# VHH binders against q54mt0, part 22

Target 1, 331 residues: q54mt0
Amino acid sequence: MRPISLRLHERPITQVLFNREGDLLFVAAKDKLVSLWYTTNGERIGSYQCGGVVYSIDVSQDSKYLITASADAKARVWDVSSGRQLDSTDFEVSARSIEFSQGDKQILVVTDQVMGCQAKIHVFDFDKDEVRKLNKSYTLPSPQCKITQATWGPLNKTIFASCEDGAVRIYCTEKRELIKTILDHNKLVTRIEWTKHRIMFMTCSKDGTAKLYDTKTLKLLRTFDTGRPINAAGISPLKPHVILGGGQSAESVTTTKVDASQFKVRFFHIVYGEELGGLIGHIGPVHSICFTPDGKTFATGGEEGLVQVNHLDESYFEFDDDLVYNPPVQH

## First folded at step 7 (VHH)

Design Q01 (framework vhh_h_nbbcii10_fgla)
Fold by ESMFold2-Fast, scan of step 7:
Order: C-alpha cells, then sequence, then structure tokens
Structure Q01 (fold): chain B 331 residues (1-331), chain A 128 residues (1-128)
C-alpha cells in the first residue's frame, strides 16, 4: 500500500504521536499548530493552536487529554474531542519536552537552558477528573547542560533525560536525585524511545548512532551506525524491527539539489543489528517516527512539514526474522 | 521566501576584530522581531558549528564555548539586521559564517535543524 501524505503544516514537523488505540494521529509542528487525524484514512479531525513552536506532545491513555510544550514558555492541557484549552502553566523559558507518567497521574515538563537559567525537569500532579492549573510536585536537580527530552522510566520509578553533552541521565523519582549517567554518545542525544513495556530503550544521537540498552541493567546491547545524525527512532511493538530517521539539513537556501536518499528512513533488526531495508519519503531531515501500538502502522514527520503514514502490508508480517540470523543453507 | 544576506567577512590578522552583518529581506507570515537568529560557521573539512544565537523575545543569548568572551551577538529589529562582533580572532576562527533564522526558536540548544532560513555565507580568514 502506498503511504498517505498529510500536507497541512508549512513548517518542520517536530513530533508525530499515535494514541493508545492507534486510531488517532497527533502531529506537532513549528507553525504553532498540533493537528489531529484518523490513522485509517488520513482524514483531518481538528487542530490545537499554541502561541509558539510546539516542541513536544503527549496524549493520555484514554485519549481525552492532549498536553503540549511550546516555545512561548507554556505547557498546555487540551480537551481532545472539543479542541478546547483546559489549562496552561507558564515558565520563564521554552518548554521543550512533556510526557504523562504511566497511569496519567503526573506530567513532566523540561524547560530550556539560557544564560542565567539552568535546564530543569519539573513534575506536576494531574487529576483527569478535575483538570485545573497544574500543581508542581517537584523539580529535579539540573544536569547543568541542555536537556533535549525527558521520559518516564518503568513504573514511574525513574526519569531518563537525553542531554546536549551526549549523556543520558537517570533520576530516581522517589529520592529526586541523579542515580546514573550513561556516557556512550559523544554528541547531543536527540531522542529516547522505549520498546514494548519499557524493557529496552533506544537512544538517538547527532553522532550518527542509535544505541539499544537493557532498561534493568543499563547494559549496551547494540549500536546502529548510520553515518548521519539520527533524530528519531520508531520501535515496532510487533516485529523485532527499529526504524531510524534523521539526516543533515542543507547549509544554504540557494541550493536546489536534493538527494532524498540521505533522508531515507532505515529498517534494522533490533536484536541482530542487520539492515533490512529502507523507505524514501522525505526531501529533508526526518524529525519524528512513531508506530501504532498494534505495530501495523507507522508515521514519519519531516523538516518539509510532511507527514507520511505507512500501513504495513502482509508481506512485511510474513518476513521470517529468524532467517536474518540463520539463513537457509542450499547444500 | 525570506532571504538572508551576510556581509563583513574578509581577511584579518590574529588578534584583530571583525563585525559581520546579516540583512533579512523578502516575505514571511512572521514578523522579523519574533525570529530567533543565529550564527553558524563551517571550517574547511568540518561540519556546521553553532557560534552564537539570540532570541526574538527576552534577549536570551547562546555562545559556543570556543567563542565565549570574544564574540557578541546583537540585533536591530528596525533594520531587520543581525550582527556578530568578533574580537581577539584566532586562526581556528577561519570559516565560512552563515546567518540563520527561525520563527519560535528561543536561541537555546541551537543546531542546524532548528533553523529554516539560511544565508549564502561569508568567508572569514584569520592569518598572518
Amino acid sequence: as target 1 above (331 residues)
Amino acid sequence: QVQLVESGGGLVQPGGSLRLSCAASGGSEYSYSTFSLGWFRQAPGQGLEAVAAISGSGGSTYYADSVKGRFTISRDNSKNTLYLQMNSLRAEDTAVYYCAADEGYWSDLPSEYDFDYWGQGTLVTVSS
């Protein structure tokens, strides 16, 4: 099946995200807009207008609430069905990353680092039955460098922060302190993505690699080297596959040369690290990749403002992943 | 649509000073005063390096560690112009310097992916 192209945004896509049921696709972009679409047919449902670039979004498990972090220094809570803004929280600097905790009882918000103000991870209490101005529960110690993303670890016991210095820092939510630093990347870590049930995680970096870790032991299991900055990873919940996306923007606005192959999303076997193939769909860097929870669809969002929705066909699911490790012998 | 043109590059001796300018022209749905602006450089055989950035709001600035205390970024919204004052220049500052602009980027954690509009570049050579 050919991909469905969603062409609403005229600025770079910052994040694509499916809800838990996989029937809804949310798209955040630098044009200050979050758009909402049906996954099955690409029909547009609605939009949510922020006051600045939308860097990060998350949706509650019941699909009733959308949260947004934006460059106008606000974190917002939206009613998904009506498009109505229910709440907003102000910061001194851009809100860069936002995520519901498992069970949707708390929200983390990452704020930026500027001269005189250190990057922070703020944690707020959230009551889905009484959505009011977010009440701050705590703020974690600053890593004293910029944080690109923070995400909740298994059972909300930890928060993982990807950092500008190449580190992934892990905080204990009970003790509210840094407990571990992973220093495997030597450039900015752009993204952390979880496998199903958060048993493993992937890190993506400007150093051209993505790294797979065991969540419990923090052992590095695999390194995927693409030779180009990696902005995004999509991890299949159904097949042992990861999709990596990224690429480098052109240095000049005068160039008309486009080599779409450098923005190809690449498929890898998550366990064995072997490249399985790739897909050309964007003419600029890919910034976000997300699978539906059933693993049958994935979306990619790019620099050009394009979102591609790919429904995976029967031939993809018939591929025998064990043959990657043990190919048939002819004699 | 939005065009950025750098000027002020040239040959300068180590320890010297130079001021780069970046003039913005053309149409945009967004006011120049809302744009976050930055300077990037590319030395021979190297990738793009963020040098300095300035926000459209709040007057927040960023500087790379290699240029802190030597370079100053500033903007004049009445002239749609961005400046980079470069003092105590070193041989390692030799590069093509690009100005870049983006709406809604607050000049924090600058990378080439954060900017949608780019100038053509101006060469700065620091040599004896």
Scores: ipSAE 0.000, ipTM 0.253, lowest interface PAE 11.7, mean pLDDT 83

Design Q02 (framework vhh_h_nbbcii10_fgla)
Fold by ESMFold2-Fast, scan of step 7:
Structure Q02 (fold): chain B 331 residues (1-331), chain A 128 residues (1-128)
Amino acid sequence: as target 1 above (331 residues)
Amino acid sequence: QVQLVESGGGLVQPGGSLRLSCAASGGSEYSYSTFSLGWFRQAPGQGLEAVAAISGSGGSTYYADSVKGRFTISRDNSKNTLYLQMNSLRAEDTAVYYCAADEGYWYDLPSEYDFDYWGQGTLVTVSS
């Protein structure tokens, strides 16, 4: 089946995100807009207008609340069904990353690093049954460099921060201090993505690699080397597959048209590390990839403002990766 | 509406230096100091290539690998002017150079899709 192309945004897509049920797709973009779509048919449902570039979004587990982090130095809480803004919190600098804790009791917000202000991770209390002005619970110590993303570790015991210097920093939420630093990447880490139940995580980097780790031990399990900047990873909850996306927008081209193969998303076997194939769909770098929780659909968002929704067919799920890698015993 | 005007282009010998300027003028709700600014170039018969960018809020700079160590981007907010200092110029640096501005922010070298305001371009020819 051909992918569904969503063409609304005229500026780079910053994030694509499915809700827990997978029936809704949220799209954040640099044109200050978050759009909402039905996953099944690509029909647009609504939108949420911010005052600056929307860098990051998250949706509550019940799909009732949307939170946004934007360049106008605001974190906002929205009612999904009505499109109404329920609350907003002001910062001195752009809000870069935002995420609900597991169980939706807290929200983390990453703020930018500017002259005179260090990058910070702020944590706010949230009551989903009685939405009121967000109350700050605490702020974590600055890594003294820009943070590209922060995300809650298992059971909200930690917060992982991907950093501009190539580090992944892990903070203890109880002690409110840095407990671990991973220095495996030598360039900016763009994204951290979780496997099911957050038992493993993947890091994406401008150094051209994505790295898979055991969450409990922090042991590096596998490195995927694509030779080009990686902005995004989508990890299948059904197949042992990971999809990596990225590309370098600043690269010179030898024609008046861009070679779209430079921006294809690439499929890898997560256990064996073997490349399984790729999909061309974007004419610029891919910035975000997300699977539905049932693993039957994934979305990609690109620099050109395009979102592709890919419903995986039966042949994909009938393919036995073990038969390809380990041929059946002959009788 | 913000207007951008480039200047400083011309003919230079290989190994030479040249400084480009981009002056911003016009009505904007935002102060010039909040604008994120960049330089792009387009060589004859080629597509648009990002060269360098400087953030509006923190002085972070980003460079294409092809110019890193040779080019320096800087800004003077008191004069609403963006600069590109080009050293150790090569024949492959021959291109029309464009100034671009946006009100947003990004964490790496931006693309042309990131910018709302563009200058008309200034030609740089590196030839003996």
Scores: ipSAE 0.012, ipTM 0.408, lowest interface PAE 8.6, mean pLDDT 85

Design Q03 (framework vhh_h_nbbcii10_fgla)
Fold by ESMFold2-Fast, scan of step 7:
Structure Q03 (fold): chain B 331 residues (1-331), chain A 128 residues (1-128)
Amino acid sequence: as target 1 above (331 residues)
Amino acid sequence: QVQLVESGGGLVQPGGSLRLSCAASGGSEYSYSTFSLGWFRQAPGQGLEAVAAISGSGGSTYYADSVKGRFTISRDNSKNTLYLQMNSLRAEDTAVYYCAADEGYWSYLPSEYDFDYWGQGTLVTVSS
């Protein structure tokens, strides 16, 4: 079966995200717009207009609220169904990363590092039954370098921050202090992705590797070396598969001489580390990958503004995961 | 809408220096001081190459390996002007140089897709 191509955005996609039910796809882009689509058919439902580049989004478990972090130094709360902005919080600098805590009782916001202002992780209380002005609960100590993303650890007991210096920094939410630093990458860490129930996590780096860790022990379990910058990882909740995306653009996406195979997303067995195959679909770097919670669909977002929605075939799910498989690009 | 106008291009001898300027005008909801700004170049028959970029605060800069140590990017927020000081120019620096701007965005590795506003370009020729 052929993937669904979504061609609304004219600027790089920064994030693709499915809701908990997997029936809705949210797309954030540098054109200041978040778009909303039905997963099944790629029909557009609506949009949410920010005042600057939208770097990061998250959606509540009940799919009622969307939160956005944008270059206009605002974190916004939106009503998904109506498209109305319910609240906004102002910062002194761009908001770069945003995420609901597990259970949607708090929101973390990462702010940028500029001259005279250090990168910070701010935590706000959120009441989904009575949306009102976000009240700041606390701010974590700055790592004194740019943070590319922060994400809640298991049971909200920690916050993990991927950093420009190659570190992953782990903060205790109870003590509000840095407790661990992982220094396995020597270049910017672009993304942290969780496996089901946050038992393991994967880091993506400009050093050309993605690394899989045990969350409890922080033991490095596997390194995936693609030889190219990695911007994104999608981890299947259904099969032991990870999809890695990235690449470095040397050409304009309007050129017909681009070798699209340089930007293919690559499938790996998460346990064995063997490459299972790849899909060609983007003519520029892939910035975001997300699986639906049922593991039957994944979306990719690229530098060219293209989003591809891939519904996985029956043959993919009947595959023996102990054998090498090359997933189909199209049916 | 923001408009960018480059100036300062021209013919220069190898080993010489040039300073490019980019003046911003027009309306924006955001202050010029928040803009991330960059210089790109395109040599004949080649693709667009990022040369240098500077964050809104001026605290973060990027330089391509080909120009590092020779070129300096700077900004004057009081004049809404971006500069590129080009020293020790080489024949391979011959290109059309473009000024680019984005409202409040900073990319760790800037690409042409990181910038919303572009100037018309100014030609720099390094030849004896």
Scores: ipSAE 0.000, ipTM 0.231, lowest interface PAE 13.7, mean pLDDT 84

Design Q04 (framework vhh_h_nbbcii10_fgla)
Fold by ESMFold2-Fast, scan of step 7:
Structure Q04 (fold): chain B 331 residues (1-331), chain A 128 residues (1-128)
Amino acid sequence: as target 1 above (331 residues)
Amino acid sequence: QVQLVESGGGLVQPGGSLRLSCAASGGSEYSYSTFSLGWFRQAPGQGLEAVAAISGSGGSTYYADSVKGRFTISRDNSKNTLYLQMNSLRAEDTAVYYCAADEGYWFELPSEYDFDYWGQGTLVTVSS
């Protein structure tokens, strides 16, 4: 493998994200900074300075625009090439999650739940030719609990929200109402990740499991039990593999010291659920994992502020997944 | 900008109680009520350990397993003050206790890397 360590941030990484071409890596962190890097060599290109902890980012399909959600109660739109802030929207409370719709015509923003203000999902219209005008289209009904992340469902027909109560709530974007609640997790759901074309999705939870679902039927297909809180999942677009990462932030009260092996990212076969291996790279919990769209590289971001970029070698792609699960019949 | 000052530390007998306070001043660009606050401790010869944390609204509290049922975190936004009520103290609770503040938000007991502002610490000694 060809690991590259990116050491800029002095505070926890909150998100790592590749653009559609996979040549750019964006890193969001609690030090109020988003950094930009070349995927190939780990060379730093620039940065975007927010007024508070950056919780969530997304980049447009053409890589021209970056959007950020931050603790200073702002959602911002940035010009990627120049680093210039193009627009900002103010909220009553911290902005926690942000995402472009498929086709980049709208932006969703999740806001926090505090005294006197319920958690909300706000949807804004976005015109990439006239960025000066970010207009609110609608706000979805509050789930009456904190939302960790929201993400657009297939063809923008739904929005999925992972919640602190262990639920995944699904909203219809046309009717602007809750249509389904999934209650399979018994603790906070940290993340929702899509497979290619959003045919399936995976949920990650503090209950130590990640669960794979069929998007159309919402049926539970697989449960991956790691026995440790799961903060992140990276799903390969090329191989039937998922990478799970996490760990506990504050277990220093125990008589035994936490070692790096407790924070390793673990590889599983997505269809059969069998563990294929793991990688050690962080000395604290892993908070974010992202694959390049071509599936040849993945990045991990950790509590210590470290980002690891892993270029997968030829032997990884030559592994015969069918041979492992459906071995040839012996005659 | 934000200054945090702890008080209330001292010597207590095992099984006793103690209340720590943390007064915040400065930081005019953000209201005190928007800060998330926590208590950390460092015992002799050990690293920094998270003890308890409270959200800006006071609606969410988080505790280390070692202190659950014994310690209570609370805040008074009208006084810009954070409290840690420590009951049923044990020798193993002996440590320097630090107050910490951040404008961020968490869903579990945070780590020291989650906080931007720190106090100087107050010593708590549990001994007969």
Scores: ipSAE 0.013, ipTM 0.525, lowest interface PAE 7.8, mean pLDDT 86

Design Q05 (framework vhh_h_nbbcii10_fgla)
Fold by ESMFold2-Fast, scan of step 7:
Structure Q05 (fold): chain B 331 residues (1-331), chain A 128 residues (1-128)
Amino acid sequence: as target 1 above (331 residues)
Amino acid sequence: QVQLVESGGGLVQPGGSLRLSCAASGGSEYSYSTFSLGWFRQAPGQGLEAVAAISGSGGSTYYADSVKGRFTISRDNSKNTLYLQMNSLRAEDTAVYYCAADEGYWSDLPSEWDFDYWGQGTLVTVSS
């Protein structure tokens, strides 16, 4: 189906995120705003206004609460339906990454690294039945480098942190210590994305590669080399497909001189590694990609402030991926 | 809200020197030292060109090939001020110079799409 273009933000999109039901799309941007949209028709429902660049968001499983991490050194809890701010927690430095634990009993917050302050992962208790000031449960030891994202491992037993030095660091939540370090990338790791049930994970890097790992063994299963910085990955929960997005802004350019094909999102078969096709929709780097949980829709967010919502056609789902021949994923 | 104000532009002879300053104000909730800062220029009839950039406190610097060895970027976090020292100026350096700031410090390449806040610009004219 023809994509739906959401044109509200005038600043780069930092994250796009669907709720558990897939009927709501949340968009975070550098203009300090999180916007909310209906997935089906692209109608805007509301907005949540922060005091600085919104770097990261997450939504509770019941879609009742939104959490935001922003450059004004705050983590906020919002009531989704009313748009009302329920709570805020202050930090000494920008909050860069935020995520609910599985079951929504805790929230992790990554804080920035500046001179005199090391990057940290803070974990807070969350009570969805009585939203009060967040109580810090613990803080994990600093990797002594900037953390781009942290995300909960399977059953909340670990936290994975993607780092500026190219490492992925894995912490044990029970022991509250670093247990594993993966050093396969040689540049900043931008993103970690989970497959369904967190059985595998993919890392995206400024080194031009995305890498797929088995979560239990931490074995590298496949490397996808695009030759360009990768900012985002969307992994289909329904098909063995991954969508990679990224690109680097030109150093010297007018907006009209940029070749849009540099910023196309690229589809790959996750098992065979073959490129299946691509979609052009952005005139700047793609920063975020998210699938609905049913795998029928995905959204992309770009540097130009544009969000594209793509409803996948029936022909995409009718193809048998067990065959040697793989179809292009274009409408 | 962060506001950037450039100063120090003017008319100068070829081979001369000039120092541009960019003062940041507002945004009391943010630390100036976390910003990536840069200088961009636009000559008459041309697009924006990245001139020099400096990442957050203690970070790296970037210079366009056309200005390497002639221009020096520096910052004073105690004064919330960014500087561009321009030496051995040439006619082709004539342009409006813009100061820019980015709250995102992980992009290593300066680009007009990477920066969140922009000044109004200051004109530099190099002519005899």
Scores: ipSAE 0.006, ipTM 0.298, lowest interface PAE 10.5, mean pLDDT 83

Design Q06 (framework vhh_h_nbbcii10_fgla)
Fold by ESMFold2-Fast, scan of step 7:
Structure Q06 (fold): chain B 331 residues (1-331), chain A 128 residues (1-128)
Amino acid sequence: as target 1 above (331 residues)
Amino acid sequence: QVQLVESGGGLVQPGGSLRLSCAASGGSEYSYSTFSLGWFRQAPGQGLEAVAAISGSGGSTYYADSVKGRFTISRDNSKNTLYLQMNSLRAEDTAVYYCAADEGWYSDLPSEYDFDYWGQGTLVTVSS
């Protein structure tokens, strides 16, 4: 594979995200900037300037609106094509995670846990035809610990929250209460990623594992152990493959002493758990991975501020995942 | 969650010295030695200002131009403690001083938005 390197940000990338059509790539970073790029050639289209570290972004299904959660305690709504800020909502503390509901009728925002303020998940109504000041619909009960990410469950019936204590907490959006807690990880859960149609989900953890679950039953299906903190997972919508990324920063090590193989993204078969290979692209921890919806391209964002865009070649799609005659039994 | 507690603030005369300490406690998946740490201050009627920052290893430091040559930031990873040695204090140094931490990242130009954890603050008054 021949990657396209995007070298704009001078601070850690926090999130990479493709739009529904996969033709646009959004990049959020700790330098307070969200940048926008064409997927096909890596040409920069524009930028969106926040007042603090941008922790989390999401894009509406029609690619018309971008939402950002930032350390200046604001959630913002942007017009994608013009780059103009349409609205902002203020919080008492940093906004850490943000996501459109399925159908783009609501927005969830996670606020940080700091001294004197509990972590919260706020839900706002959104009208795509008349973008006005966001109206808060409700706030979910605090888990009384820091939330790293919240994401909408299937058909917006639930919200899943990955937590600093190692739990994944699931809230019912109708009853506005906690309904399930998953305690399989023994350290902070960094990320939750969905498979196509949200039928399964994967959790990433600082405990060095990623775990795959059935969404309906919440049954643990597989554990992927990399031996290093996992910050990100990209799940192919086209092939039964997952890409895991992470690693830990080494403050005492100069860049000349860093072995880039420590930060390679690793490919696994999602059903059988077998490692299929890896890709070197970063000299620091990988913080975010995203596939295009057609599964032909993925992007990775790293601690060094680098984004790698990887267009998958024909040989990748020639691998026949269905030729496994006798699937291995779990030991 | 990580808790930061500052100490060492007080009243001092111009030209005097103070040493601030910031003790870290609580749960984190990262070792304290990987934290990027900083000192910020806010004077009455002014915004929050970065004073000094130090990388996890102590190999990289930042100082605001207003304090460079007078203040020294240091850390003791065996005690989970951050220090700010303040010398040749001026009336303009009067502020509430805040300790701040992030889990393993450091910027050449730190801002308040680079740090996820904050202490409650300690008041430093420089007055005759």
Scores: ipSAE 0.000, ipTM 0.198, lowest interface PAE 13.4, mean pLDDT 83

Design Q07 (framework vhh_h_nbbcii10_fgla)
Fold by ESMFold2-Fast, scan of step 7:
Formats: C-alpha cells, structure tokens, sequence
Structure Q07 (fold): chain B 331 residues (1-331), chain A 128 residues (1-128)
C-alpha cells in the first residue's frame, strides 16, 4: 500500500470526495480552490476557484456537476468537464455544508451562525437539464447553534444535522420540522458518515469518540474511543471496516520534533469495535477521509494541504471478516 | 485584501505587562466578526509558536501552556481590533509577535496553516 501523494494545496484540506465511478477525486481546501484528479495515477485534471475558504463539496451521480459551499457566502454550481461556473447563490453568511439529495433533484446548504443571523439549513430545487440560479424550496428551523454538517437521510425523508452543542438533530423533510435529537456526544460533532445504503451512520466528535447508530431505530450500536478529537470517518462499502482520523493541531507542524503517530488514521472493525491497525501519512490533523464506492481505494486530506490516495492490497480483501468473533482470553 | 497591523510592542522589564493590538483594514467580502484570530510568536533561533487564538462569533479561546494564566486574548468587533494582554512577562517571552486572521470558523487548536492573513510582526523584548 504505497500511497500516491497529491501536493498542490498549501492550506488545510477541508474535504476529499470520490465520484460515483471512483475514477475522479475532488479536493476542497482553505486556499479557495477545489482541485480534480484521476484516482488511478494522481494526475491533475483541473480546478475550480471560489472566492473564499471551500468548506464542503458534492458531485452529482453522473459526475457532470460539482457544488461548493464557501466562506464568501456563496453556494456554486460548476460544470465538471469545462470548469465553468453555472450558478452562484448568495447568502448573508458563510456556506458551511452542501449536499445533493439522493437522485440529485435537490441541494441542501448549511449557513453559519453569527451575531444577528442564526444557523439554517436551506433546501433548493435542482434541474440537471437546465442549470439556472437555484430556486429555494424551503428553510428548516434553526437549532439555535452552529451546524457543522447536514446530510440527507434514507430516501430523502430526513435531514441529519451535526451541531456545535454535541447534538445530532433530525428533521422531517415532508413536515419541515425537527423530529428527533440525539444527545450522546458532549462536545461538537464534526461529521456524520453513512454506511452503504444509509442503513447505519457514524458520528465523529471533538470529545474523542465516534459513535455508530442504526438509522431506522436510532439505537447507539457502538462507541469508538480514540482519546483524541475525531474530524473524519471513512466507512468501507466492501469490508466491515471504518477508518477514523483527527487529532489537534500542534503549536508548529513544521518542526522535526512533531510525532507523526499523533495524526495516524486508525482502522476498526465496525461490528466488533476491535482496532485492526493504523496508517501514518500526515504531519498534522486529518480532516477528511473518503472511500471509493468499490471500496478498493481511500483518500485522506490533512491540515498541511497533503492528500494521500491509498490503493488497498489484495491481501486486505482476502482477510475473512465473516469469522465469528471469539473474545481473546484476558491475561 | 485584508491587511493586519500590529502595535504595542517594545521593551519591558521582567514581571511587567504589555498590551498588543492588531488592527484589521482593507476590503473583505466577510464581516470581521466572522474571523478566527490568533497571535503567534517567533523567538530568536526558534520556530513559529502559537500563543493564543479566539474563534469568530463563538468566543472560544486557545492558549499555549507556556502563557496560560498570564496572557488574555480579546477582540473588539466594532473597532476591527484584536488584543493580547500580556502579564507577568518573562525573558522567555521575548519574540516577534504576529497577528493572524482566517475568514473561516475553525475550532481546532490553531497552527500556522489555519490562517490566511498575517501581520508584519511587532517585537517584544523582556529584559532588565
């Protein structure tokens, strides 16, 4: 597993994202740039220039459209192949999170909380055949605290919001109101990640834990305690494995005295909770992890601006995760 | 482009106090109140060190262990100014102090990679 290192950004990576086919990798960063790369060889294809820090991106299922949420208070729609900006929707405050609905008929945008403006989740209609200025469908009630991310629940029936206060709030899209609040974390929830078909979800928190839930029942199934803030989770669509990444920024990440093991990504068995190993690749906190849809590759994005693309070895897939877990004898 | 200008540096005796100011000016599409702001320092022969940071509208603060309890970071959004109140100064606090700003909300421990805008620096010398 020799990684491909992508070195373009000199500012922290905020998000790495593969398209549906897994052949394209999109990288969002604080330097206001989204870069595009071939997954197989790490060759750069192009870039998309925003007016502020790019916090969040998403790509349509057909890979034709890229959407970006940025600190310049704009949500943008881009033509992937040409690099042309097709639309720009303005907000009063930074756009922090953005995501296509399942089937790409709507887009959600999270806006920041500042003095005089509450955090909101805005939902827009999207027409793939005629991309024009986004038409707002509705806005959900504010949780009265900052939202770090919002994501569509199964079949677009709900929207899940990770919040600064440690809550995960679930909204009904039909009734346009809050229906559930999960209060298991005691610090900011940084990220929500879905398993295949959105049957389960994982929450990442600055409290040092990631928590796995059943989507239908909202029952807490497992807690992964790393002892360090968790910024990102990558969930394999092929193996019962999750990769957790995070850490806190060092006072200086450029010194030779920085212990890179503080920023390693950690592999866990998602069902049994057992730690399977770790991978060192960054000299600062890891902010984003994404698997290709086929589960054969994952990417990590770090504070130093580095992206590592890891193609998993054949031996990784030959490991039999379906064996009945037999707890080890305690010494 | 946002410009940051530090002031208030100078010579002070050990045990003394000093207040640094950082004034933001120039054009930005963003409100100053949304900026994450910080102070960094570089001592002679040493690398850049994070001293203190204050988040945008959230009001969360960070302090390096070496200055915790002695230094206080604060901001005045009506004046677009960041402050660092330094008390009980020691010879080891001698450094060039830099003001830094980022347009985004970043609630992690600050590093030099978290900030887009930097001042020119102001020298603080603690000597008898």
Amino acid sequence: as target 1 above (331 residues)
Amino acid sequence: QVQLVESGGGLVQPGGSLRLSCAASGGSEYSYSTFSLGWFRQAPGQGLEAVAAISGSGGSTYYADSVKGRFTISRDNSKNTLYLQMNSLRAEDTAVYYCAADEGYWDLLPSEYDFDYWGQGTLVTVSS
Scores: ipSAE 0.006, ipTM 0.300, lowest interface PAE 9.9, mean pLDDT 84

Design Q08 (framework vhh_h_nbbcii10_fgla)
Fold by ESMFold2-Fast, scan of step 7:
Structure Q08 (fold): chain B 331 residues (1-331), chain A 128 residues (1-128)
Amino acid sequence: as target 1 above (331 residues)
Amino acid sequence: QVQLVESGGGLVQPGGSLRLSCAASGGSEYSYSTFSLGWFRQAPGQGLEAVAAISGSGGSTYYADSVKGRFTISRDNSKNTLYLQMNSLRAEDTAVYYCAADEGYWSDLPSEYDYDYWGQGTLVTVSS
């Protein structure tokens, strides 16, 4: 059971995402295209063409709607089955991050920080039964730095924003104000990923670490130090495992001297922090990792435009994770 | 399609200075101010090396360790122009210098894969 290689995009992959059922894989890329695939066999279903680099995507719980944020300063709503664009909302700057709220009643959109325009988080109302032009509900105060991603906290009570300055900023959605700032990273935070039911979250950073937090207390539980920039984390919903991906692009790169081992995705025990292994599959930095909701499959998307779909075998699930942890004697 | 054109390259003696310019022109659906911009160089027989980069906001810059304190990157959004001020030039700075642009993507460790648009390059020779 080797990985299925999806070779369509000729530009960097920006995001891979499975739907709730895990039977569909969406792939966003810098070539302005979102592609759609069957998870089981890697058969291509279709595509959604944007006007610029697609930075971020999300899919509704019923798999009926796809939303995209793109460099042409548009957020779009698509009908998944037909491929038809249902709506588009215009911004003055690139749309960088987009996500449905839990229950799909709202959509958040992050816009870029550029000369004369501060980064913003916009929230729009969404009605799945009557898809009309998105109506803005509110805009959150700018952190006065670039936001790489924003994501809804538990029960939509908060929005978490990963920032260029290394901070994770948490906003109250009811009061529409900043309530907490986490300053554990000292470089750009690339990604925030949730565990099942959003009980914990993982942050990934260019500082070479990923950090695991308790969502309720915001207590730092674990730091994973890879020594290389981390762009992505995939958290297993089934086993206590996290997969970290990234890698430093060589400043001097030739086609004959790319060492694929520097771009391997690395498996860690989420509780014990022990490295369990790695998987080589990309010849450039890994930008996105996503598990299916059943935990049996994960996808990785890389700088080279390659997507690898990995169906985990029985030996992976039969492995006794309790036997791996063997801490050194401590005083 | 966005076109990037470098200028300002040439022959200079060690310890001298040069200012490179990169002018953006052509069709774009985005404002120039949204672009993340960078300078890369390729020395004879070597691969591409990131030299300096500047974010769309102008608030973040990157410099390779080999050029820190000697080179300064800046941008003028009113003229759609990126600059690289090169001071205290060394023989090791001899390379073809490329301007590169992306529509707002910023990387803490920029590489050639981070950029969508590239100029044709301008040769800088540092020798007596």
Scores: ipSAE 0.000, ipTM 0.250, lowest interface PAE 12.3, mean pLDDT 84

